# Miniprotein binders against q56419: the designs that were tried, part 263

Target 1, 326 residues: q56419
Amino acid sequence: MEGRTLEEVQEEVFKRHGVLVPKKELEDLAKALEEAGLLLTEKVEARLKEEEEKLKRERPMRLAGLSYPEGEREARAFLEAFRASYPGEGEEARVLLMPHLEPSRVPEVYGAALAALEKTPPPERIYLVGVAHRPLKEKAAALPVPFQTPFGPALPDLPALQALDALLPFELFNTPLAFREEHSLELPLFFLKGRFPEARVLPLLVARRSPELGEALKVVLRDFPGLLVLAVDLSHVGPRFGDTPLTRTLAEEARRRDLGFLERLAEGEPEAALAFLGANPTRIDGVEVVASLLPLLRERKGKVLAHRLDLEAPTLSAVGAGTLVL
Short names: E, the ipSAE of ESMFold2; O, the ipSAE of OpenDDE; V2, 0.75 times the mean of E and O plus 0.25 times the DockQ between their complexes.

## First folded at step 17 (miniprotein)

Design oc12 (at its last look DockQ between E and O 0.48; V2 from the best seeds 0.74)
Fold by OpenDDE base, look of step 17:
Order: sequence, then C-alpha cells, then structure tokens
Structure oc12 (fold): chain B 326 residues (1-326), chain A 84 residues (1-84)
Amino acid sequence: as target 1 above (326 residues)
Amino acid sequence: GSEDLEEELEQAIEEAEELAEQVEEHEEAGRVDEAIEAYYKLAKELARITELARRLGDEELFREAWEEAIKAYDRARELLEETE
C-alpha cells in the first residue's frame, strides 16, 4: 500500500479477488486502520513509525519465540513434535473444534487437531473463529489483513469476507485493535498455516453470541466453501477464575461439563450442548462461539479426538481443552 | 426504546427502497460494477432490517427481509461471476 491510491488498491483487489470493494468501505477501512494506528501510537509511545505503519497493514506475530518458534524450520519441527504427542489417527474434518490455550500445556490436544488435518483435504479457505478476550464494538468482528506466521503470512479471503459482511446486520470490520493481541486466533493459526500453507483465512472473533453470524456464514459457505475452525477452550476453574483451589470434585465437574458439551456437539446437537451447560458454572470459553454457529453445527455428527483438563500449578487452577471433528 | 427502533426501521426500509431503485438504474444502464456494489449495500441494509425486526418481535418482517437480503446477495454474486 505504500504510495498506492485507494483506487489502485480497489483495482488490485478487484483483479486479484474479483470483488469490487466500495471506495467508501476502503476509506472506512483505511480510516479504521489509521484510527487503530493512532490509538496504538497513543498507547505505545516507543514504537517506531515504521512499526506503526506495518501494524496498519498486517497482524504481526506476538507469541513467536514464546509459545511457538519464530523460525520456519524450528516451527516445522514443533508441528511434528505436537503431532507425535497424539498417538491416534485423525478423521476428516469439515468443522474442527480445537483449543487456543498455550500449546505446551495441552500438546496432545493440538496433536489430535493435526491428526484431523492430516485426513482433511487442503481447503481453499479457513474460517477461523476465535474468542474475543477484549471488548468488541459489535458481537463479532473480522480483520481483513495478513496474519504473520513462521510459515509466511496467512492471507485474508477478501471476497468471502465481503460476502459475509453483506449479510450481517452490523459492520463486520470493527475493533481492529482487538485482533493485535488476541491469542485465540494466533495460536490455532500457527497449526493451520503450517498444515495448509496455501489456504486463505477469514479471521473472526466472537465477543457475544451472534446467531446472525451463523446464518450469514451458512449462505457464504455455499459460494465460498472451506474448513470451519472453532478456536475455543473449555472449562476455566480455580482461583484465577474465582473458585477455590482445584480439588478432585471440582476437576471431575469440569471434565464432566467439558465432555458432556463435546459429546453433544459430536452428536450434532449444539443446542443440547448449550442447554447442558446451563449457567455455565465452570466457565466453558467456547459457548458464545458455539451459540453463534448453531446453523453450521446442527445435525453434523463427529468425534471427540482428545480432551485434557490442564493444571496450572502456580495458581492451582485448571483449563479444559478439547479437539472435536465434525 | 421501541419507538426508536421503529424509527430506525422506517429509515432502514426507506434506504433499502432507494438502494433497490439504484440497483435497477445501474442494471438497466449496464453499469455492472455499480450494480454489484449496490446489491451488496442492499443486502446489508436488508440484513439490518432483519435485526430491527427481530428486536421488535416482527417475525414475518424478519423472514421477508432475510429472504430479500439473500436474493440481493445472490444477484451480486451472479453478476460478479459473469465478470470473472
């Protein structure tokens, strides 16, 4: 984009993607990116102008060298090790539920996701739906920019994102700052990009249940087929989340809720899965995502490949993680 | 309140009607790119009407607006595919 006019960008998007993005939408996007850049500049006084401009055009890695290797060769070895941690075979996925927890905590759960991806034909695009851990202006949001990974940038599917926006009652391209530090997209995307380097991505966040998102996606998926990925964690129990220290009873309840949720999803009964949780006393992370995607989860049968309740010993707290294929 | 939602709904209907007229003008004139843009805007406005209808408890309007939103979307997609 350096030195290109909005018209040139519009023409390039049209030529590359067959979609005429309205000038106004490009202006609004540019303005939103600019405003987001300004907000970041105000918060991060010390970032070089070049970093700020880069941040307007792409989502950089935030967890490289921390949660996963930065280098491609090391990142590939990382994937292989995670795959090796799951001794089973996967199944073909049309929908994949996988965690976004720190990978080192639940390696076999990510390994199960990789096993499923091995049996999945390379998708043209991946609908990656994460959890917003920060407030969004709307119930859901998308960020239509490249996401950096050790395997190169995950490029957005702009035509499919535009199609999705056209069917939503709110502006899809909102709250770009929420994506910059959101690990619920970054961590799953590492594994997805490593397995499917050529797939385009629709990075989506859900803050609140949006039934309209599922209905819109159902239409869009007809014209823009792809892999749907729910990047969600399960129960959150213990002192970090307002409970007493983890006990056998609390762990058993968390596992019961996690497995009961996943099993009902595996039977193609997402409403029953939500109803089973009730008030969600163990704080399953993925409830708002599942509630938003009901039209895409109904009547799809699948299999739970892995589950773990992982203890964070320093806080005597635990987080549930699972892998489900549909 | 409900009065504010009704006013928003009336305005959204008026905007959708204006967009529908613009679509027709663009299609008749053979302005395909402008027609595609207008159809996507129409779909978006109709989608907004669905949410307003839902909030007001008008299930019939919700259904009708959603069906029309899909039609507008489908027409935009058809025109795009013809230009590719």
Scores: ipSAE 0.816, ipTM 0.942, lowest interface PAE 0.4, mean pLDDT 91
Fold by ESMFold2, look of step 17:
Structure oc12 (fold): chain B 326 residues (1-326), chain A 84 residues (1-84)
Amino acid sequence: as target 1 above (326 residues)
Amino acid sequence: GSEDLEEELEQAIEEAEELAEQVEEHEEAGRVDEAIEAYYKLAKELARITELARRLGDEELFREAWEEAIKAYDRARELLEETE
């Protein structure tokens, strides 16, 4: 229907409604709609520019009152309830893999992360590496500003971020808008800031695998030691993600892929973990982050503390989440 | 094409050479803050050369440029620590 002439529109209106709209009136209407569309585009662009400027100063909470409580007292109780959802004990983490899936969907997986943090000495800084859900201008990005949480602002480690930027072949700070709604940082940060209130943060996003990022981080971590957190989800299967409705066979494959990936990482074999996934048919979103961070994952042995493949009944789909310490 | 990458590499090498001259001048003149900034810029340009070498398949340049990027970065770090 796109590309119909005004005469064809005029004829169709006449057939349906019994009135003949003069061609000039149709032309005037088309021009007015075009002009209104141009004005809307200008207003959207101005609004985005305002948001970008705000994000150069701070990143506000977007999920308070939705995914976690806004008030500090309630947020602390929420944190402890999640820890209680995981009855096991953790182990000290130098690297932590944890989810960014909605916390209420996988409470014990976040609880396992908290159990690991209980065994982890408070770091001076946290390298928080999430998955970009909005386009980045480069393979990876950072936002060097305070991130607000119910536990107070998570302050950026500006010297470490500057050092990281100096070792990358691309601009690290050029996509502030990608952080505006990025839950892969905000959700894990809630748990991390609640347990390590004094740690500074390097908030990082990966859109596409960047081996350069891993090599640069290897150097930066030598001078700025801290906790490395891979804030990633695992398999994404079902119609929401382009598959047939979730079957028992597809769910079993997703679980097998998730656990096989995590277990190979736990053996200190990140290349083998990537090779196991091949073309990544269950769409584990942790693969781009792992592929970026290979130098930091090699030979680090650890343990899978938790895994859950969470079912989305309305969409007949599922998403996997796990907790791994290295 | 690869001709565009080779031209980009040539420009990056020229910029790195200019930055190397700037860091030497700043250090000789005792302009420590400027030297630190120039060393960080030099490290970044050498990291850019490293990536261009990878894309062109020049393994020798890839290794050498990355080693030099780390050296420039290390020198910036040393100067920062001296100035506290």
Scores: ipSAE 0.843, ipTM 0.951, lowest interface PAE 0.6, mean pLDDT 91
ESMFold2 (binder alone), look of step 17: mean pLDDT 85; pTM 0.835

Design oc13 (at its last look DockQ between E and O 0.50; V2 from the best seeds 0.75)
Fold by OpenDDE base, look of step 17:
Formats: sequence, structure tokens, C-alpha cells
Structure oc13 (fold): chain B 326 residues (1-326), chain A 84 residues (1-84)
Amino acid sequence: as target 1 above (326 residues)
Amino acid sequence: GSEDLEEELEQAIEEAEELAEQVEEHEEAGRVDEAIEAYYKLAKELARIAELARRLGDEELWREAWEEAIKAYDRARELLEETE
């Protein structure tokens, strides 16, 4: 706030956007920015303000009471039940690939993710990279606002987000409306926040492969260490996705591609994983995310903890989901 | 096309040079906060140069610009840590 009063900012926002932001909210934001040491450029401040205005400075839950419980007590019981659905033990994760599919469809896959998180020391921050199911202005985007969860708000790591923006050839803070209904972040975040309530979050979306994102994140992770989470689904096959109804042959091909992709990632060969898919005829959802994060996935060995191809019976379609630890 | 990318690259180089001068001016004047901001802007512009170079197939310029982007970023981080 270079010399402008909060009242002047409030008035400017109202004039430009027709939104009256409460003074207290502007004070809280200014304080948060000051505490974060964020010297936001006027442009970044203007964009952040515009995005915060559009989102009322928070991303509300959209799937509470639908995909997961709204109440904290019920949400904790939900986590425990999902963990119980996976009979195995997890491994410590530095990188976690997990689904963003409706949790009830693949409980054991989310259970495997929880098992991995049990073996993972609490991170200071979580880099949560989801899939943009809406167009983004840029190849990738971030939303630097609190995400509501049953466990309280997931707070953004503003210093780390600023550092990441500084190393990207495009504006990281773009297309805030793409986050408003994006389930690829909301569903994984439920599990992550439930396990690591004190972790800050960097909510990222990828629409198109951005090699520059992986290189920038590699530098940022040096100064801002944390858990990297790829929130991606695998194959999408059947009538909903332009195929014939699911057959044994189609299901076997989807599983082959899913497992072949995950296994190559587990061997630390992300380029081989992408090459194995070719034209991606079974429409693995996570391809653009993996292609963006190659520098962070190379030479990291890990383990596939779970995989499922889940049938959506009403549409005779199926979606693949997996949990991978690196 | 390639011509548009070359024009964007030339403009990005000019902007980076101006930002480098601003960084020096702020550091010399002891304006630490302004220097930090200018370094982050410089890092971003250098990252843009790197990406434009990559798209044009100039691998040398891509590498050099990216290395300089990291240096500008590192300087901003150093100054931030000194002020915390």
C-alpha cells in the first residue's frame, strides 16, 4: 500500500469492480502481506486484490456435505475410515501422486495416500499441483488465498508463491475463477489438511505442460522446502470420454497404461513414462502435470502403493486412480 | 510467428536492462525494499527472456538468461533474509 489509505483502496476497488471490501478484511490482508514480507508490485497487488475480490478473499468449500463431511468431527471419522480401507503400510513421501476423483469411488487409493502421509514428517508447506478442468489464461496458475476445509482454512504460503512467480515467464496469479469450482485441488486438500493442519499450501493448477514451472519450482524448493503433491487421475475410458462401453479389452488397456505410467515414474523415469503413453489414447489426466514437473521427478525412485480402475456403472465408463510415493 | 517472438525477445532484453539499472540505483541508495522488488522483477524478465530464447531454439541464450534469473532471484532472497 504505497502511501494509499485503506479507505482509498476500498473506494478504488468499489469504483473498479463494484465490490465493497470490508476495511477489516483489507487490514487483515495488508497485515498478512506485511507479515509475509511480500513486496507485491502494484500489478501483483492489483491482481491479488482483484482475485481476492472475486473470491471474497477465500476459496469456500464446494463439495462439503457431498464428497466429504462438512463437520470436523465427521471429517476426522471420514479420514480414519479411508485410512482403514487400505490394509498396507505407507512410505515416507517427498513427492506424492494421488487422485482427485470422487473419494467414495476409490477409497483404498486415498487410504494409500493417507498411509504415506503417516510416514511423512509434517511439512512446513505443501505444493499442491492439480489439473485445470477449465481454461487458464496461462499454462499454469496459483490462487494465493485461504482454502476452506472442515479442519479450518488451508493458508497460502505467500513468500513461496511470490518466489515462484518471480521465476516464471508469465503471471502466476491468473484466472482465479478457474479455482472456484476446481475439485482437483479441493478433494486432495481435504486429506492433506486433515493430516497436516499446520502446513501452508501452494495451490497450483496446470492446464498445459509448462517445463518452466518445474524448473522454477526446483529453485523455489531449495529455499522453501515442502511436500510436492500431484493431484491427478489416470485413464478416462468409456462413453463419457468418447469410447465404446467398457469391455475387458478396454479395461485391460487402461490398466496397462496406468500401471506402465506409474511404474516408470516409480523408477525415476518421467520422460519414459510420458513416452510410454504416446498419444495418450486412454486419456491419462496427469500427463500435463507430469510433463511440467519433470525436473522434480527425475531420478527419484519410489513405489506404487495403490491403483484402481473404477467403473461408473450408469455410463459404463471408468476412471483410473493411483497412489505413488517418491 | 518467429518474427513476433524475436520482437518480444528484443523488448524483454531492453526491459531487463532497465530493471538492472534500477536495481543498481536502489542498492546504491540503500533502498532495500525497492531493490528486492526490482530484483524479483528482473528475475521474472530474465525468465521471460529464457523462455523466448527456448522457443526460438537459442539454447545458449536460454541457459544464460535462466542462470541470470536465478542470480537475480538469489539476490532478492538474500536481501529479504537480511531484513527479517
Scores: ipSAE 0.821, ipTM 0.941, lowest interface PAE 0.4, mean pLDDT 91
Fold by ESMFold2, look of step 17:
Structure oc13 (fold): chain B 326 residues (1-326), chain A 84 residues (1-84)
Amino acid sequence: as target 1 above (326 residues)
Amino acid sequence: GSEDLEEELEQAIEEAEELAEQVEEHEEAGRVDEAIEAYYKLAKELARIAELARRLGDEELWREAWEEAIKAYDRARELLEETE
């Protein structure tokens, strides 16, 4: 009945079914449907409030049994298998760029991250910076609660999070529900917690570039040293992302953009890396995170350890993933 | 527009001045926990002033406000170390 007068509905019912329904009966039906819709809306709102309150205490695993094993023993074997998929050696990282794509799609890319972690002294804390896939109330957000993993809870570094919040022009703890299903934190965290079980975590999301976040983090890292992790994917190309079907030419362009971006980051030139992408025609996922963290990336030289442009045959699309140490 | 940002900037400056008075009162009275909290709030308001100045194109105020934000933050950190 939406968008139509009751007379129009009455006429259409008569045309289709040969029945003239009185206007009052149509009004009663419309009211009943509206009332039922209001009740559904209230149930959804109540459920979201309940979920939000739960997230203020802890963040449970959402991908156990789907992307990684739920049991600790199986989870440790899973880590070993991923490390074995990368035949190379890592290098010590002060900054690690790693993917958040489904691990089974890019095993050697996650394996390269594990190889880097093997060469990295256990940090007191990890600044884990992912990409918000749900809207945030601000440019960036954190959730200062334990994140459950098969290796036990990843505990938040509350003093460092409070210090970070104090240097931002917005409230850092602003959108708990955005963390509920956020795989860009959960998937990398599985690997990080498995290798650094004693490290505390600053779980951070970026929705829109926030230069002030990078400036604040530079100060906080001075007082709260730790490992900075950019948990980002690279190119997204093909029909799933609004392109034509994947061709050799489109795939070559995506690889060129991915590697050119990573190589410029590896030279300590994050502004040049962003400029290289221009309008970002292959939709590299990490742009907003890199643009936020420029002060932490400038002049830090390093190495690209791995890259894959992973094909999604059913969607004729592809997603890039890489491992970079700085 | 620009006039709205200028109003926000004036409000942020007023709030920072009030917080600066609070930190002085707390510190003089030896209320260390309250001083730490007030310094963190002051740092946040100074960071807000810096961001508003950046959006207004006032690079000098941007730099000065950010430097003051760091000073307030550093003072909070010093007090926290003393109570550890």
Scores: ipSAE 0.851, ipTM 0.952, lowest interface PAE 0.6, mean pLDDT 91
ESMFold2 (binder alone), look of step 17: mean pLDDT 85; pTM 0.838

Design xl4 (at its last look DockQ between E and O 0.37; V2 from the best seeds 0.67)
Fold by OpenDDE base, look of step 17:
Structure xl4 (fold): chain B 326 residues (1-326), chain A 105 residues (1-105)
Amino acid sequence: as target 1 above (326 residues)
Amino acid sequence: GSEDLEEEAKELEEELEQAIEEAEELAEQVEEHEEAGRVDEAIEAYYKLAKELARISELARRLAYEAEELGDEELAEKARELFRRAWEEAIKAYDRARELLEKTK
């Protein structure tokens, strides 16, 4: 369809809402945009540095000694044991989908992620996209501070975070309190930092689907290449999540949904993966992340390396976890 | 109801007008900084401009959706066009900022 002119947009906005965006202003904006051969800011680096100076608080470990060892030596042994729990070989990842569930529940799934990381060249940076389990002010957020790990701090990529913020219609650096206890970043980051100690990190949370995030990241990844990691769990079924106790039928449905979702992603069809879930009756938590990252997942073929539906016996509930390489 | 959608559409248009005005001011600032050889200020202004253009794009996308729900296809189409154009200009602003940053290294 032939693209409508700014004039047509102005006239329509005026007709519908009684708001006349001055044509001159739209023309001056378009012209200023054309003439604004855009020079990028040391001041934004300085402001990001100032924000880094204001955000001088390193995010401490919250799950050290609980979910993983605090000491580096013990943490390395932990990684080796998890890798050993997966008997297969990995594949090189450009995109890695991995769980954020308690590691002890799904060791072989994390082991599969480690196997993939063994075949992956060390990235300069890791885009770590987790799920917000607390409300965010915006659809997505980032925390531009070091994250403490047993392997030393995971340092933020401030220039890439700044570039991403510049392409988002909302403030990326929002709701810093949501990151303090967010395990969806901390748990995957342990494994990622252990494997790639020199990689910078972009810790991102998604609360609601943001197509804008995927489009912005697509541009940023051109200039700031790196590994994209989706830290997501799959189905959540049983009494903890509003269902009846886990039955064979409910477990089979959860597995069907999980695998059908992952397989369609492995085929490079993320829209088909979302459509397959429909109303998402088994509550796959990764839906909002995948919906946000569609531009980065399209036409990428890959492989499902592992899947597990793990029973939480005290609640007769289960959570799905998977590892996918694209 | 339809009245709520009309009110929301009106609010989006008001926000869109304000965002366009802010983007114009930022574009003027970019020009002034570039002409003066204030490279760092120009880079900052370009990133701000890119962000404002991204906001315009998102507001236009939301307006297009509301217009479709209201059955006003003419407005929906115009808003969809603004959505696309504002995003393209946001990328240009970003790219120019990146170009200047690389020249300062």
Scores: ipSAE 0.777, ipTM 0.914, lowest interface PAE 0.4, mean pLDDT 90
Fold by ESMFold2, look of step 17:
Structure xl4 (fold): chain B 326 residues (1-326), chain A 105 residues (1-105)
Amino acid sequence: as target 1 above (326 residues)
Amino acid sequence: GSEDLEEEAKELEEELEQAIEEAEELAEQVEEHEEAGRVDEAIEAYYKLAKELARISELARRLAYEAEELGDEELAEKARELFRRAWEEAIKAYDRARELLEKTK
């Protein structure tokens, strides 16, 4: 019973009705309510199992019509508008760091990613590494199914995923439901699939830093070359994230942390980038992904193409996003 | 506290012993499949062996951390060596599976 004693319930009923209800009637009611709650729980669990089984076959679009257009023609125009939001030229990427923040909030940051993809030879496959926003059973996970996009399905690279799983101390295919609403894969994938329609994808999530993931990927990339994409956001500051309201000082600190982190990555010094953040006081969410992928980031120099700390006026908060090529 | 770390380290050593036994069983299975010409089964067994060796490597890494926190440098060094060796063996098993896959093209 909801954490209340029978005496507390009886007192409340008396206050509401002005009469005292016999204890046995309240006990019978409490038992009936518990039994009804158990039946509801069983139905919810059955529905979740059914959804999990469906995710073992494909991952449907969840953000079409919300974050990007559903139709292919409109989606392609959307991509070109984002590219136009970044007036510069990109550089070839073997590793691309790009955001997963709502695209309309940081159009030039996604535009910079598109500019980098223009300079990047079409890869056979894309290692798309996002941030798990739901718990995983392990440190990291993959979902080896087609991900639907307006440009057609992004097909999984099953041989590469199997090879990766074979080099991990845990089952890689462990939490299908965590992918159901995971925007850190869906939003970057829209841009990647639009530019590389023939590339296969390894859709990966990191929940907690996994050095073994980086070591395994180093071996797998040797045999299955491709583009490595870190789909991560940067600082999260303000009341929505447990801080004081956003001030100029807090925003300047978040920007300094974001750029300092990106600059050290661009110098091929990922350990220095992590050390610069210390306890991660501005909550850069890319930390766990970078910490997992150290073997793939060391000594790889590149360039920061774009950065924005985007303001959320209603919440007096901000989120940082950047584009880095290595 | 320190007693918690000692209990964790001993539990890790027991898990590691069990994992090594399972890896040895898998190594026998891959030899049997490969010698019998059961190529697909050998590939799958090599992948399973690589995964078990990767598990041994991770257990050894955790043991090394616990040993360092306990001040047992001898155990820590042995665990670090096993961590590296098990990973090298995992890569070898993986490479063998890859070689078999390439030969069946």
Scores: ipSAE 0.762, ipTM 0.915, lowest interface PAE 1.1, mean pLDDT 90
ESMFold2 (binder alone), look of step 17: mean pLDDT 85; pTM 0.839

Design xl5 (at its last look DockQ between E and O 0.93; V2 from the best seeds 0.85)
Fold by ESMFold2, look of step 17:
Structure xl5 (fold): chain B 326 residues (1-326), chain A 105 residues (1-105)
Amino acid sequence: as target 1 above (326 residues)
Amino acid sequence: GSEDLEEEAKELEEELEQAIEEAEELAEQVEEHEEAGRVDEAIEAYYKLAKELARISELARRLALEADELGDEELADKAEELFRRAWEEAIKAYDRARELLEKTK
């Protein structure tokens, strides 16, 4: 109860229904509800424990047959089609920013990422940094298990993950359930694994900005060189995100914010990129990841290869996606 | 208000004291393992020590911010120094673990 006695509840029931309910019957009901709630809690906890144990062994595909093909042959044709959607040439990346938005919505943006990967020497490992869409116990998390793909398992770089964990003031591996349905890792990983089938992966999620993650990664990358991937989306505007219906003015503002953010990152000025957004009125998704990784982005110049603000006509909303190489 | 900040700062100081005690125990374990030639155990202990020093560094950073908000300049300066020093020591412990791993390749 909200600080009420059973007698106060009984009086309220009488006022609403004109019938006095005996206190004993209300007490019996309250006990039954408490017992039912305890049973439901036990079932949920048992279910979550089962899912957690499964995720300690591997992370299965969740989006095969929905966002990308399940079969390897079809998956390779899918990659070729996406590459063809971007007619330009890429540039070598030491850092790649790419989206995690549904690939069919922004094909040339993923195509630009593939073009950059063509110019990039195969790395020994990929630091894949996504955005947590489920709660984490800490600011960031990792899941040190194989991630299944149509191209075979993306194997974790266990020595690099252990080294990273050793430099963090929090438990890195304590939120396996957050990875269960996390598309911000799965969608980019499909493209990365397809192009770098031998690379190991550090699958990382950021929930809240973690400057200590960036400082730790700076040390770990010194000893475990690899490709850093920021798997982030850009502006989120329109009614689905708390705005008025998408207008030309709102879309122009979102595009301006997306490109201004990316361009400042491309100049090696990540603090300026964050300052440009201010309170982040178009809800650029990548802000917490960039704010975590400042030491790895400073003074690293590069190029924006692609951008799209993609319209969700049914919701009168839009989401931005981009490809940046540094 | 300020009563909440004072309570938070006290909790941080208690967490720091615990973390420092744990780091001291780990440093003793590292020394013991190295002296005994238990290389794998030394590597693990160095990684644990690095993590505890990183924790001390983060707690000290938070304490420096709370002390600054409380107007306690002496505590803020001490906490800032601990933040920087603990991070430097975390990297040293990490580097030593890496050196030992390289020797055993």
Scores: ipSAE 0.807, ipTM 0.931, lowest interface PAE 0.8, mean pLDDT 90
Fold by OpenDDE base, look of step 17:
Parts: structure tokens; sequence; C-alpha cells
Structure xl5 (fold): chain B 326 residues (1-326), chain A 105 residues (1-105)
């Protein structure tokens, strides 16, 4: 609820849970949370300020020991196991679309990304574009600090980040707290840092489509060449996302949307990929990222290396994940 | 309705006027720094100018869309031209900053 209108919360709850919570119930809940002092107490504000001050120096690991191993040796064994889960060979990537879903759910999709990275010359820098699962002040944001990984810190490319900020109509360095728990960057970065330990990183989040981001990045990439990585998931269907429990029909529609989207991207037709989704009824996560990066995706032909629709059995919901090379 | 779009268009025009004034001030600062041989300050001012020109471009793009929805073709055409020109000038300011940065290495 913090920073969102009750209408936005209602829409989000409806989108996420398929329950239209009456505005009055949300008002009563907000009031109950306020009365319970569960809203930002001075102590919570002080803690958030302290965390924001820490984020001026580094972004610590949040998912180490949960989603991936904390120790470097164990982390390397983890990478090898994920690579082994994909039986195919990769292709050289100039643009890599890969998931940010919990790695254990879609190991072969991450394995396909690793296979592509094996065929990719080590980049000087990686433009890592994730999805903001929390509100941003602006359409997009960056955090210009080291991100901790089991393989050492992923260092920011400050000159390239400054150049990007200079070509954006908004402040790029906004909402640092949105990066604190954002897994859409942390999970892909584990694999990227493990493969390219010397690459600098531009950690970017997109909350809403920003065509200006794609145009700015097109100019910046001329002077600061690197690998572009779209860290996005695909369809989100089932009760956790406002649908009925997963059925064969719903799963077939999710797969059709995911593959139709990825195939059009592989043909170099990102506008056709977006148009194919229309109102995005299966809630493909990467839509706003792709819409922001159109100038970088146009006329680039590539290949879909992997796709999976993964069932979350406890909620009878499913999430799509894919790996695409351009 | 049309009245809401007319109000939004006026707000965009006011923001655009302010952004143009800020860009003019930044352009003067760039000239002063370059004439004085203050290279680092000139680089910073060029990056600020590029950002303000990018903001002008985005405001003009939004105004062009609203003008088209209102059926004001003359305003839409002017705003579209400003959108394009401001972006071209933003890139020039950026390129000048990059040129100066490369000379200082």
Amino acid sequence: as target 1 above (326 residues)
Amino acid sequence: GSEDLEEEAKELEEELEQAIEEAEELAEQVEEHEEAGRVDEAIEAYYKLAKELARISELARRLALEADELGDEELADKAEELFRRAWEEAIKAYDRARELLEKTK
C-alpha cells in the first residue's frame, strides 16, 4: 500500500488475486493498519533511512543461501549443474532475454542462458534490465553501486550510467529502496557475474514503458558497447494472479502467448510481439521492458533456446520463463 | 473530456516554457565555461543541457499527442517538430560532453 492509491491497490489485488476487494474494505484495512501503528512508525522510517544510506555504498545479497549458494565454490558447482540441465548448445548473444524466476523452478531455462553466454565473447559491460516489482518514482531507475555476489562484487559502470542519465528526461538515480529486495536483478546477476567476472554492470529497473529509455540506450551503446540483458518472466496465470486454477486450456493459452511473443522477438519484430499480446491477458511480465527497448530489438534476428511454463502446485498457478538470443 | 485535455495541454505548454528557459540558461553556462577554459565544468553543463533538452523533447511529444486528440493539427505539427529538434540537440550536447571527456584522458 505504501505510495499507492487505494484504487491502484484494488487494481493490483484484482490483477494478482482475482478478487475485487471493495474500496471500503481497503479503506477499513488501511485505517486498521494505521490504528495498529503498522504503518511507517518513526522506527521503521529510521530503519528505512539506514537501509537507504547503506544502499549508497553497496547492494548486499538477499537471496544467498536461499535461491543460490553463498560460498563461491558451491556457487560454481551450482552454475555447472544449471548448465548441465540444458542439453543443447547456445549461440552468441548481443541481446539476451532470460528469466528472473526462482532458479530451481526453471533450471533448464537458466541453463540455456548459460549456454548462450559460453558462446558470447566477454563484454566490457552488461546492461541488466529487470522488472520493478515495487513502485518507482520514475518509469525506470538505476542503482549506481556494487551488487554483492558469491563471485565478488559486480561493479557499476559509472561513466556509462552518467551518460545514460544525461539523455533521459527524468532522474535515473531514483528510488534506491526499490533495489533492496528486487530479485529481478539479483538472480540473473548471479549467472552473469559467474560467467563474466570482470564485466561492469548497469543495473536498471523498469516499472512502466519508457520509449525514451530505449532511444537513450541506443546512443549510449554507441560509445559504451556491451551485452544487453532483459531479465523478464513471461505469463503469470492462475489464482495467485487472478485466474481460476490452472487448466489445460489456460496452460495452452499461456504457452501460446509466451512462444508467440518470443518468436516475434526472434524475428526482429518487437512491435509485432507487443501487438500480438494486446491487453496481455496472461500477464507477461516483460512487456514494459520490451516496450522500453524497441529501438534495440528492431531488425535483430535470433533464436528461442528454451521455454517452460512452471506449475506452482500449492497455488495451482504457473509462471512462464524463456531464454532468447538476438 | 476535451476540457481536461485542453487543461493538460496548457500545463504541458507551461512546463515546456520553463524547460526552454532552463535550457537557455544552461547553454549560456556552457559558453561561459568553454570560453574560460573550464573543461570539467563545461562537461557537467553539457550533460545537464542534454538532460534538459531530453525533457523538452518528452514534453513536446506528450503535447503532440494531446493536440492530435484535440484535433489541433497546427499545434500537433509544431509540437512534433519540437520533439524531433530537441532530441537532436540533446544528442549534440551529449556528443560535445563526450568529445571533451575524451580529450581530457
Scores: ipSAE 0.836, ipTM 0.934, lowest interface PAE 0.4, mean pLDDT 91
ESMFold2 (binder alone), look of step 17: mean pLDDT 86; pTM 0.840

